Miniprotein binders against a2bj90. Designs and how they scored, part 79

Target 1, 235 residues: a2bj90
Amino acid sequence: MSRSARRKTSALNTVLRVVEVFASIQGEGPFTGTYSVFVRLAGCNLRCPFCDTRYAWSLEAGKPLGVEELVEEIARYEPSLVVITGGEPLLQRHPLNSLVEGLESLGLRVQLETNGILPAPARDEQLWRVYHVVSPKDVPVRVPGAKLHPSWVDYARATGRAWFKFLVANEQHVREVAEYVAKLGIPRSRVYIMPLTPEKLDMKELLELHSRIASLAVKWRLNFSPRLHLLVQLP
Short names: E, the ipSAE of ESMFold2; O, the ipSAE of OpenDDE; V2, 0.75 times the mean of E and O plus 0.25 times the DockQ between their complexes.

## First folded at step 9 (miniprotein)

Design GB42 (at its last look DockQ between E and O 0.73; V2 from the best seeds 0.76)
Fold by ESMFold2-Fast, scan of step 9:
Structure GB42 (fold): chain B 235 residues (1-235), chain A 84 residues (1-84)
Amino acid sequence: as target 1 above (235 residues)
Amino acid sequence: GDPEELRKRAEETIREAQELLKEVIERAKKTGDEDLQWAARLAEIYLRAAARAFQKGDYEKAEYYLKLAQEMIEEAKELLEKSE
């Protein structure tokens, strides 16, 4: 038995590199409009050209914070939803499972935002029991190295706790998403399209992008995700 | 130098795309085709984003949004030529 594998009190299993913790409204995906606490973890396994959170790419951007301390900080907000995002939070998989265990013990609802490159949770992980919004970066936005791990489709079918949220810029992107999810056997009811919003758009441009992508969601019979926080000027 | 020439080429490419896009927008308005008008408008938004990223020195974002805008402009142009 190695120390690293089986020590419950190991710092490696109970410390997360955290960029920020803040309260806001979930602006995206199936829980849009929910009062939430956002936990942004450091580190990412992609370098998306359009990324607006580049400050979280490095693991060193995160401050070390114990799982118990982080659970207490989150609980102080009395959130309806805890959104764990990043970077790519599954890069800190071991302490993340401990965090989820702590949050679940308080009856808190947890949602993970992931790029889906790393495997979906195994049945023996605490992560198996929480919600996942998977944002593939291979289709339609074509980030190199961003292939969706096939286990996410199996996880979605087995649990009903995963949705797939795609960044789209135009109708051709929506067509590519429709073809992609059909090929993978992902039901349309689990698919969200969301406008790809460059930084510093004015309100007219934000509304135009939202309006067009929403109309395409209706046309293509997919769910629509806004970026509500941008429209209402929340973090 | 090579990097300065690359920057000048990118700036010129953005200007050329802006000029072509203005023509596409005006032609799209005359068709009454809402999908064509949206294709042109979204291309304008992403091309403006490319120019803004370039101005701020984020060349990776600039290239990404520029290519996206160019693809949209070309699609709109093809649809216009088909409908005319």
Scores: ipSAE 0.685, ipTM 0.861, lowest interface PAE 1.3, mean pLDDT 88
Fold by ESMFold2, look of step 10:
Structure GB42 (fold): chain B 235 residues (1-235), chain A 84 residues (1-84)
Amino acid sequence: as target 1 above (235 residues)
Amino acid sequence: GDPEELRKRAEETIREAQELLKEVIERAKKTGDEDLQWAARLAEIYLRAAARAFQKGDYEKAEYYLKLAQEMIEEAKELLEKSE
């Protein structure tokens, strides 16, 4: 087989370890409110204490699915947005690029959610052309080992396709985010603060937390991200 | 040390923080300082989250939220001392 034919056959045989595929609303970040299909990839390079998707931490939690098969499954939902999340989806970078290629060939819009530890896409990757919401975990939430790779700032500047979303609990956290993004040269127009939301809050607590963090976003001239799916009781 | 005794001490730490925070919230109300009142209320929310995680046996989550709440309580107390 020619080199070109071997590459085509290999791409069709590329496998992702997938925990779940489901339809819902994107509840966070710049695409909040969009009818979305979520693809949760297995494996994570962090063990955040506050994680509410711990079932995706191990690569063994995922089922092997061929990329072509997965593209067909996603397309049946007719999504307005395909959200690739996890764990940390960039741990499966090579087959993920194949998935993105397939989705974009069908005209489907793609957003990646990442903790930003692994490098941003290179210009020759299919991932270069999709949207990214990068959620650093070193500041203010101080998860061990969670250092943002500096290439994400360069990527955001070069493409305009990355936003940075930070979990915050109070004004001191917002101050730390402001200092962090200023030091890294991330413009405030690309920064979202989102309430660090414990599980099982009652509706009063959930609204109070949203209200306070939203007020701080206005005060500090940062964008606010809700956890909309929690407010409307969607997965 | 005895693991059960360490767990009892952690549980007691949460209860003591909860009682202290009730006082801090009331003192914050008397100041009329809305930012201080929010700081105390947020500490209460995260302290309750620590207690819930502890009851579920999720001790890493409980420890994380407890430390966060304790830092917020201490900050609120320091601000109260300055304004009183």
Scores: ipSAE 0.786, ipTM 0.888, lowest interface PAE 0.8, mean pLDDT 90
Fold by OpenDDE base, look of step 10:
Structure GB42 (fold): chain B 235 residues (1-235), chain A 84 residues (1-84)
Amino acid sequence: as target 1 above (235 residues)
Amino acid sequence: GDPEELRKRAEETIREAQELLKEVIERAKKTGDEDLQWAARLAEIYLRAAARAFQKGDYEKAEYYLKLAQEMIEEAKELLEKSE
């Protein structure tokens, strides 16, 4: 392949459609409490009825940003973690690999949030090296078109860099999660349950729901993910 | 189907669920069962979310939360039957 073909392929992989970049505390999953820069990518392959970030569903909702410019913007925040989220970040897999390479070159830790529908990273991708929180939407919440790609189980086993976070409303949902992860051979230590919270829940109801789901996590020997940002009123 | 007919059916279903939930809540108050009371509160939370989504014209969200509310109402009924 000529030097010109490598430059053209590099140029196509250098732009991300980004909805927003902001600093906050990671409120969910294994990195809860970490000072983080969030990069919300545009575009999603799902239409979850309960999605809090519907404005990110269209690729057109994002602005085109160069990877180098985005790395510089992220670095200015001096984050303890970079969280790549969005609709579905893996829809922009090629430039996302370039972003990860740039961030890792600065010694920044990266965590991806994904719905797990698209294939897990391959060993030759920069994404292979980062942390992943996979949020399946098939169980128990049964979003149409959601199906966990089986490669995520293999990736989790091979790397130890993946966790699975499930939205749950009640004990029946927790049972369904327990059965689902057992069937897939996912270790319970890699499983988080998180409250399914509707929009504009009051703080009392939010706390009661957190308490109830946390108690179920203990009963079912699963990890609990808060929605800490909602509890502390951060973005 | 006619969007207006779909809207009307969704509105009727929400009203029926509201009436059923009221009955469940009144029965739940008499038993003192905390799990039953929680199931009823959770049903109320999701039914309010459904109603808000419906008012905004977000029928997919309304239907989703209505289904969750119905599941919680059925859970509360099962708990009531076990307590009687």
Scores: ipSAE 0.745, ipTM 0.887, lowest interface PAE 0.7, mean pLDDT 92
ESMFold2 (binder alone), look of step 10: mean pLDDT 79; pTM 0.734

Design GB43
Fold by ESMFold2-Fast, scan of step 9:
Structure GB43 (fold): chain B 235 residues (1-235), chain A 84 residues (1-84)
Amino acid sequence: as target 1 above (235 residues)
Amino acid sequence: GDPEELRKRAEETIREAQELLKEVIERAKKTGDEDLQWLARLAEIYLRAAERAFQKGDLEQAEYYLDLAQELIEEAKELLEKSE
């Protein structure tokens, strides 16, 4: 089959529900400080009480956009990193693989943000080749239904392309994270703790939360993730 | 339960937590214990978050942060009792 005929028959599988596309600095995780384009996909399989992006929970919050159009829009920004987030991006797994293929064909580095409930990528998926920041919501923040899929540990071990980022409020949460990752066999070098920051904190409260959680990261020998964009007042 | 009664109960619980936190903050300062002072400060931050959520009518978020603040207050009280 010609490429044009193949594209025509696969078009239905290459549409994504997109909430927003914008340039900013990656404020979190292993790529903190990187000039990035954020692609927020619609739909989520959780309803976290602390969620900052409740507007993305419904698939209907996203506008249908073709993969080719989205790749072109992203490329215009000339980003150092493409951050695919949501909602839960893996809910749109099949067209997401097509998006990743298009972005990698342009030499763009891709990072997925996921809650880790759905299985990790298989070796034959384009998603196997990109970076993943997995944010479990079962420990310590205890969101109902938020069990981490065990395949994420295997994926991290096999590829070295997954990190685990945990929201924490206090030292007891850090202890729970340390116990959790030890039981699952996740090396501490792949673990980030990040302050749980409620909406509309003032700068003093933000700095205090960052300072305390960073201090605990040193004490417990874990990596620290800031929420840099909040500190520098970027989206 | 009556939604108005649930709202009043939440308001009263927040008020009680505010009073307990004020006492815990004062007692923590007197100990010079940095971890205890951090428990009190974190409780204050999350209790203020619960208050803001309650004012917006987001009772689910208010309950989440109130529970967290109460856990921190209780941890601080336990450490203070050990000191006594």
Scores: ipSAE 0.563, ipTM 0.829, lowest interface PAE 1.8, mean pLDDT 88

Design GB44
Fold by ESMFold2-Fast, scan of step 9:
Structure GB44 (fold): chain B 235 residues (1-235), chain A 105 residues (1-105)
Amino acid sequence: as target 1 above (235 residues)
Amino acid sequence: GDPEELRKRAEETIREAQELLKEVIERAKKLAEEAKKTGDEELKDAAEDLQWLARLAEIYLRAAARAFQKGDLEKAEYYLKLAQELIEEAKELLEKAKELLEKSE
């Protein structure tokens, strides 16, 4: 390996392309209601038609920030949870491991949100130690190229630190999710269904979607994820 | 294809879906009234499910129309397809409910 290649690898491990850093309440998944700092990383390996964060699709949408600088910025918020999201944060896997190491050194709890296309963390990665909410886009929403990597099921089984969160619009989608997780051997206790909410719904429409999907979660014995931030009008 | 042609087709398809949904809503309302008269639990469950399918279709169809107005054709097509699938599911449930009503008479 040349000296320039070694320097590029080091830089890649210490710099992240960041779209935004902001404080809010985690509105989704197993940590719903937690005071959190959100770190949105640039770049995505999908082009979901329903995506609300299209501004993060391009890697160029992110500003380069050093890991140490980002850790200091996050720490100033004194969060109960650090939510690393994107785009697809695992596209920046190497510097992300360095970020996680820095955050854990401060005793901060870290949750990653991922589409699950890229492999789950290996045991020797810092990412092995943090929580992951995997949002498959192959079932039921059928986004092209969105095949879940099988290593996520093994990671969930080995660590107990992964949950699977599915966007659903109707009962047929819930049935497809139930069949999907049964086939993969994912326990229902690790499965969340969440309403597929289009942009600019009024509060009545948001409540109706939440009520219907919550009722289906009870019927199908799955966990329900709200989109709480939308209901309380937070980012 | 031609962007203008694609836009025109999308607009026409949205209008067609809006008309079909209106028919489904009217038929769902009549079914709910008949289910209440018969006291049949299976019919009552079908009427309730039908009302939810129609409501979900309405929400996603409005989302499709908004996306279309904003010029986001990909998003409009996605929600339109979802609304169409919900409308078809509702139509299938209406036929099953019609059979149940005929048996109860």
Scores: ipSAE 0.547, ipTM 0.795, lowest interface PAE 2.2, mean pLDDT 87

Design GB45
Fold by ESMFold2-Fast, scan of step 9:
Structure GB45 (fold): chain B 235 residues (1-235), chain A 93 residues (1-93)
Amino acid sequence: as target 1 above (235 residues)
Amino acid sequence: GDPEELRKRAEETIREAQELLKEVIERAKKLAEKTGDEEAEDLQWLARLAEIYLRAAARAFQKGDLEKAEYYLKLAQELIEEAKELLEKAKEL
């Protein structure tokens, strides 16, 4: 199919439920420190007890925005990275593929943040070509209903465009992550551990959590993700 | 159960956890004074992390977020139990 024919097809799935769009620094994962625009999509298939973005849980929390309007809004920020997050963005998979197509046409780098419950992209999806940070919620944080879809491991192996980012509170959690990724065949080079940071920690508590989890990452030979935006007081 | 009774029970459980943590912190300090090894350092971190998550549980409880309070309270309790196990192992030498 030509690009023109594909554009006509994608126009049939052109509306996303969007909670917020804002510029900040990516504080987490493999692109930590990158000037980014964040697109928070509405709707989630989990109810994590520790969730800081409960306002995004309902699809009704999102304003309907056309893909073309959203692409234009994002482009005005001139970002080095577009971070699509939520809720769970893959709940809006079809219009999300159209958004990704529009962003790629402008040469913009796209990262998706997902809980990994829904299947990884297929080769014929626009999402196949972008970066994915998968945050499983079955281990170690044990959220009811969370289970990583096995296709994410295959996708990571095939493309090199997926990383797995785990919230951890202590060394026992890191041990559980190490066992989990070994069992699934996820390479350590694709694994990040990140401190589980409750709301309204003071700076000393934030630094202590970061320091301890970073030390454990070294000990267990895993990558470390900060929550840099919290340390520098950005959204 | 009465919501007021559930609130009172949660508040009492948090206070009990705070007292247990205080005991663990004092025992960890005494152990650290005797040794500077990795075991004493791990014990101090268990106690400190328990303190951080217990404070988070108390804050969530004060805001009426019982699910969040219960989650962080459970994390703090697990850390306190692990610290107590290490303290018992230290006694056994």
Scores: ipSAE 0.623, ipTM 0.832, lowest interface PAE 1.5, mean pLDDT 87

Design GB46
Fold by ESMFold2-Fast, scan of step 9:
Structure GB46 (fold): chain B 235 residues (1-235), chain A 84 residues (1-84)
Amino acid sequence: as target 1 above (235 residues)
Amino acid sequence: GDPEELIKRAEETIREAQELLKEVIERAKKTGDEDLQWLARLAEIYLRAAARAFQKGDLEKAAYYLKLALELIEEAKELLEKSE
């Protein structure tokens, strides 16, 4: 068998636990407004009190999908961006690298959303070549067990392919973020603050949270991430 | 205490916070200080979130948002006493 045929067979045998695949607009982070396909992987290594995707916490929440099957499903949407999220996608690191290889072979741009507890990609991983939005949960939201792995700062500096997106509720949280990123040597241009939006806010409350946190982003010279999909009522 | 006593204390804390917040909102409006008014409004939003989580029986979420609301209320009170 050729190397190509063997590689294809190996990729087909790699399985991911997938909660959902759907098209939407990326509502958060540096690619806000981009037509995207979202791939929500099952399993999480945190139990954030404010989590709105608790249905993805268990690996059992996902159905097993072969990497090749998943690549074909994603490709049918013809997305400008593939957003791999979860739970915590890096819990399925090995098959995730295979998925990224398949998506990149089709010329698709990939963004991973991660809590940053697990190490950043190594140079020999396919994940090294894609974009990462790291959402630390140690500061300012103080989730137990959520220590950011220091390799993410090195990865961001080496590649320019990582941004850090922080949930914030008020100005004290923004101050804590500013101190945190300064201590770690993360440039402000790589930092996003995003409003902590509880479930079932009405539109007035949602707009007020966005307005306040955006104003604080200007004041503190940080980037602002909306939750645009919530404002326009998309998944 | 037992779980029923903890639930009752949480309910009492939410009600006390709602009463205190009403006073803080009225006083904040009088100051014309936008930062102070935002502290009061954010406290209102998160306290409402705490109350909703409590009604759903999500005690961990309720406790998280309640703590956040109380911190915002205390900050607003400190600023009110300093007259901005």
Scores: ipSAE 0.622, ipTM 0.851, lowest interface PAE 1.5, mean pLDDT 89

Design GB47 (at its last look DockQ between E and O 0.77; V2 from the best seeds 0.80)
Fold by ESMFold2, look of step 10:
Structure GB47 (fold): chain B 235 residues (1-235), chain A 84 residues (1-84)
Amino acid sequence: as target 1 above (235 residues)
Amino acid sequence: SEEIRKRAEETIREAQELLKEVIERAKKTGDEDLQWLARLAEIYLRAAARAFQKGDLEKAEYYLKLAQELIEEAKELLEELKRK
């Protein structure tokens, strides 16, 4: 086969199992407020009781999409940021690196959301060069089997491209986060606390929860992450 | 099973009754932290009740446990405030 035909065949045969692709605002973490395209990948290695995206747990929930076609679909939105989320996106690591390569070739900025159980990117992966928001689920929310892989701290230190975001419900949780990040050597400037937000809160409850956790972020000198998309009623 | 569901429903109801007492006492103290503990407990207990009504017992149990911990923390603060 010719070099050109070989490359086209390989790209068409590389697939990701994708639950949904949609435009919205990044509502959480350091890129809050950014016009984004979200790519939700199927499959998760956790079963968090509070998960609001349980429909993405099974790999079979995703439809196979070719990476080349997906890149073109994403580009048509003209996003300021491409957010790769899921489930747990790193379960599809190999084709995910292909997607990142395609997005980078178009100059698109990429951010990955991960629970941090699987190792951080290696230096020779395309994922090495993108931004990561790591959301550990072992502390304070204590999801079984959710231990953060230590390579994420090394990666954050080496690259400056990772931040750590923790769901918290009260001040006791914030104390636990502070102790946890100190033990791991994660600087406060890289740490966000975010309200653990149940489904179907009315606006008053949602604002109260945001207000309390934000005040705790100030008290404990940590960054605050809203769930802005919930406040403005976007997906 | 029906017995497990009935026991969970009773536990939620008991927590709701205890929380009403905590809310009343929190208002009388004027203590901001205590009032937040009571309000957060109310938010998560309502979330537990909603999850229970949807048949999501695992989510209901998670939020119920969280609410119970907040209620207990509030009771401890109430005792501390009495000593002042």
Scores: ipSAE 0.805, ipTM 0.914, lowest interface PAE 0.8, mean pLDDT 91
Fold by ESMFold2-Fast, scan of step 9:
Structure GB47 (fold): chain B 235 residues (1-235), chain A 84 residues (1-84)
Amino acid sequence: as target 1 above (235 residues)
Amino acid sequence: SEEIRKRAEETIREAQELLKEVIERAKKTGDEDLQWLARLAEIYLRAAARAFQKGDLEKAEYYLKLAQELIEEAKELLEELKRK
């Protein structure tokens, strides 16, 4: 193939649509409290009614950035963790694998946040080697079109690199999560419940939601994820 | 539509009145689960009202439905506690 054709093909696998890149503390999931760089990719395959990042729903919300340029930008922050989120980052799977390869070459830890509708990584993908926090939207929050791909359960068992983080509002939601994960064979040690926090709650309301959902996590023997960044007023 | 907005506003007001009754009855029971159901309903109903004021009808409807479900669950528990 000609040099130009080869270069064009390579370039298509090395460009991501990026909404924002910023440093913060990971406020959620198994790495809560970690100094992180967040990479928000554009595009989403869901339209969750409670979504706080609707600005990322369209692919056009993202600026095209080369993988090499993005790796250099991330590295300048010297993060303990790179959190790739979105929208739905797996919509940009091919260049995302290239990004992960670049980040791993620098010894950086990578966590992907995904709704789990698209299949889990295959063994030959760079994504196979990184951490995944899967946030199903079929249970209990019942978003239309949201169904967890069964390969995520197999991936979690095979690698120990996936956790399942569920938004919950009350004990009935926690019960639904417990039934759901038992049916799928997901170990409780891989399950996090997290309070569903509407925008612009005051600190008392945030603490009450966190307190209630945390107490339910203890009662139901599940892990608890805060939304720490909201409590400490970070992005 | 205008009709959807009016129905949402009316439904929010109705839910606020029902919630007020549930909160008062919950206080008299001393049951912590019931008090949490009432408090959670209050938080999500307030979220629905805020979303409605901002013109986000889809978000308002979602939180309103959640608040209504919590109010219904609280009413069911109130009836169970009355029978106990």
Scores: ipSAE 0.637, ipTM 0.864, lowest interface PAE 1.5, mean pLDDT 89
Fold by OpenDDE base, look of step 11:
Structure GB47 (fold): chain B 235 residues (1-235), chain A 84 residues (1-84)
Amino acid sequence: as target 1 above (235 residues)
Amino acid sequence: SEEIRKRAEETIREAQELLKEVIERAKKTGDEDLQWLARLAEIYLRAAARAFQKGDLEKAEYYLKLAQELIEEAKELLEELKRK
């Protein structure tokens, strides 16, 4: 099949529903501290009670943006990382693969944030090449309808480009995470625990919660994810 | 329904009263972990109450349940500390 036939099929999957694009510091997971452009995609397959980005749940909350225009917008920020987040980015999987192709062509590193309900990338997807932080919502936070798709464990083993970030409140949640990842055969080196922070915490409470969860991470031999953006008052 | 709202309000009030007792007992033990559990329960119970006031019953129920679990954990720890 000629180079011209591949170009015509790429033209139909060129629009994303985007809520916001902004530059900040990656506050969470393995890339914490990285100067990043965040692309928040619209639409989510969950309704997490603790979600701080509820405005992104509807597809209609996003504006339609062309992939080429979005790549140019992102490139102007000169990011060290592009973070694709939202509600659930994988709801827009087809145009998202086109976005990744555009960003990688510029030599930009890409990280996806996903709830892990939808299947992991296949080997033929552009998404196969990027970094993924999977945030399961079944354990320990038990969001209705949340279930980690098993293909994420296989993807993590095959590529080494996936990490799993779990929301935790106390030691019992950390125990449940430890048991869950052991049962699934996820290496502890790929597991992050992060504080479950409600809205409008004061800085003293926020810092104490971070300290307590970080101590539990050491005790349970897991990685700790801060919510650094909340601690330093960035977007 | 208005009945579901009323039940949620009553449950929040009951949890607030239980938490006050736990906080007072926790202060007397001097146990830092128990005092933290009590403060953590307070954080989530305040989040539940704020969600309830905004009419977000799902968020209120979620954080209320989490606060209740932490209150029970604090009570269990209090009983363990009394046996020592």
Scores: ipSAE 0.828, ipTM 0.928, lowest interface PAE 0.6, mean pLDDT 93
ESMFold2 (binder alone), look of step 10: mean pLDDT 82; pTM 0.777
OpenDDE base, look of step 10: ipSAE 0.814; ipTM 0.923
ESMFold2, look of step 11: ipSAE 0.800; ipTM 0.912
ESMFold2 (binder alone), look of step 11: mean pLDDT 82; pTM 0.782

Design GB48
Fold by ESMFold2-Fast, scan of step 9:
Structure GB48 (fold): chain B 235 residues (1-235), chain A 84 residues (1-84)
Amino acid sequence: as target 1 above (235 residues)
Amino acid sequence: GDPEELRKRAEETIREAQELLKEVIERAKKTGDEDLQWLARLAEIYLRAAARAFQKGDLEKAEYYLKLAQELIEQAKEYLEKSE
């Protein structure tokens, strides 16, 4: 088989386990407010107590989809942004790189949401070229087994394509985040704090929590991420 | 531990926290300190989340939010002791 035929065959045989594909507005992080298609991949290497997407924890929760088929499905939405989330999408790293290549070939902007336990992309990966929102779960929310891989800090400095998004409940959490990012050398311009919202808050409580965490972001000179989809009742 | 005994302990701990929080909320209101009142309010939000998780049988989520609520209640009590 020729090198070209091997590349074609490899792409066609690449399969991702996908939980859901849907259009919404990106509610979080640096691209808040962007019309997006969300691709939720199955499988996770954490069991966060506050997790809202427990249905995606098992790889078996995902339907096997070929990369080419998935690219075509995403393209039909004509999105401004493709958000690849999960579970932990880097658990499916090999086929994920193929998906990213297909999406980039169509000129689509791609953002990965990751817990940052697995290493950051290497320069020869397609993932090197896309945006990453890293959500550490070691600080301040203290999930067992959740240690940020140090390569993410180097990747962020080298590329300018990674941000760090932290769930916070109170000012003590924000203080812990500030100390954590200072020790790791993460520029505060790359840091977002986001309210830890338990399920079934009413709109007044949700707004109050957002307002308080936003005020702390100003006080501590960090960026603020809302959970906009919760405020506007979108998935 | 026995799952039934763990559930009974969790239920009792939640009830104890609810009673303590009611006292803290009332005392915080008397101070007029908006930050202290918010601290008590936030404890109420997480304690309600813990109780709801417990009712659904999600003991891990219940324990997580209960711990957050207890930490907030202790912080509020410390501020009340200093302000009084």
Scores: ipSAE 0.386, ipTM 0.763, lowest interface PAE 3.0, mean pLDDT 86

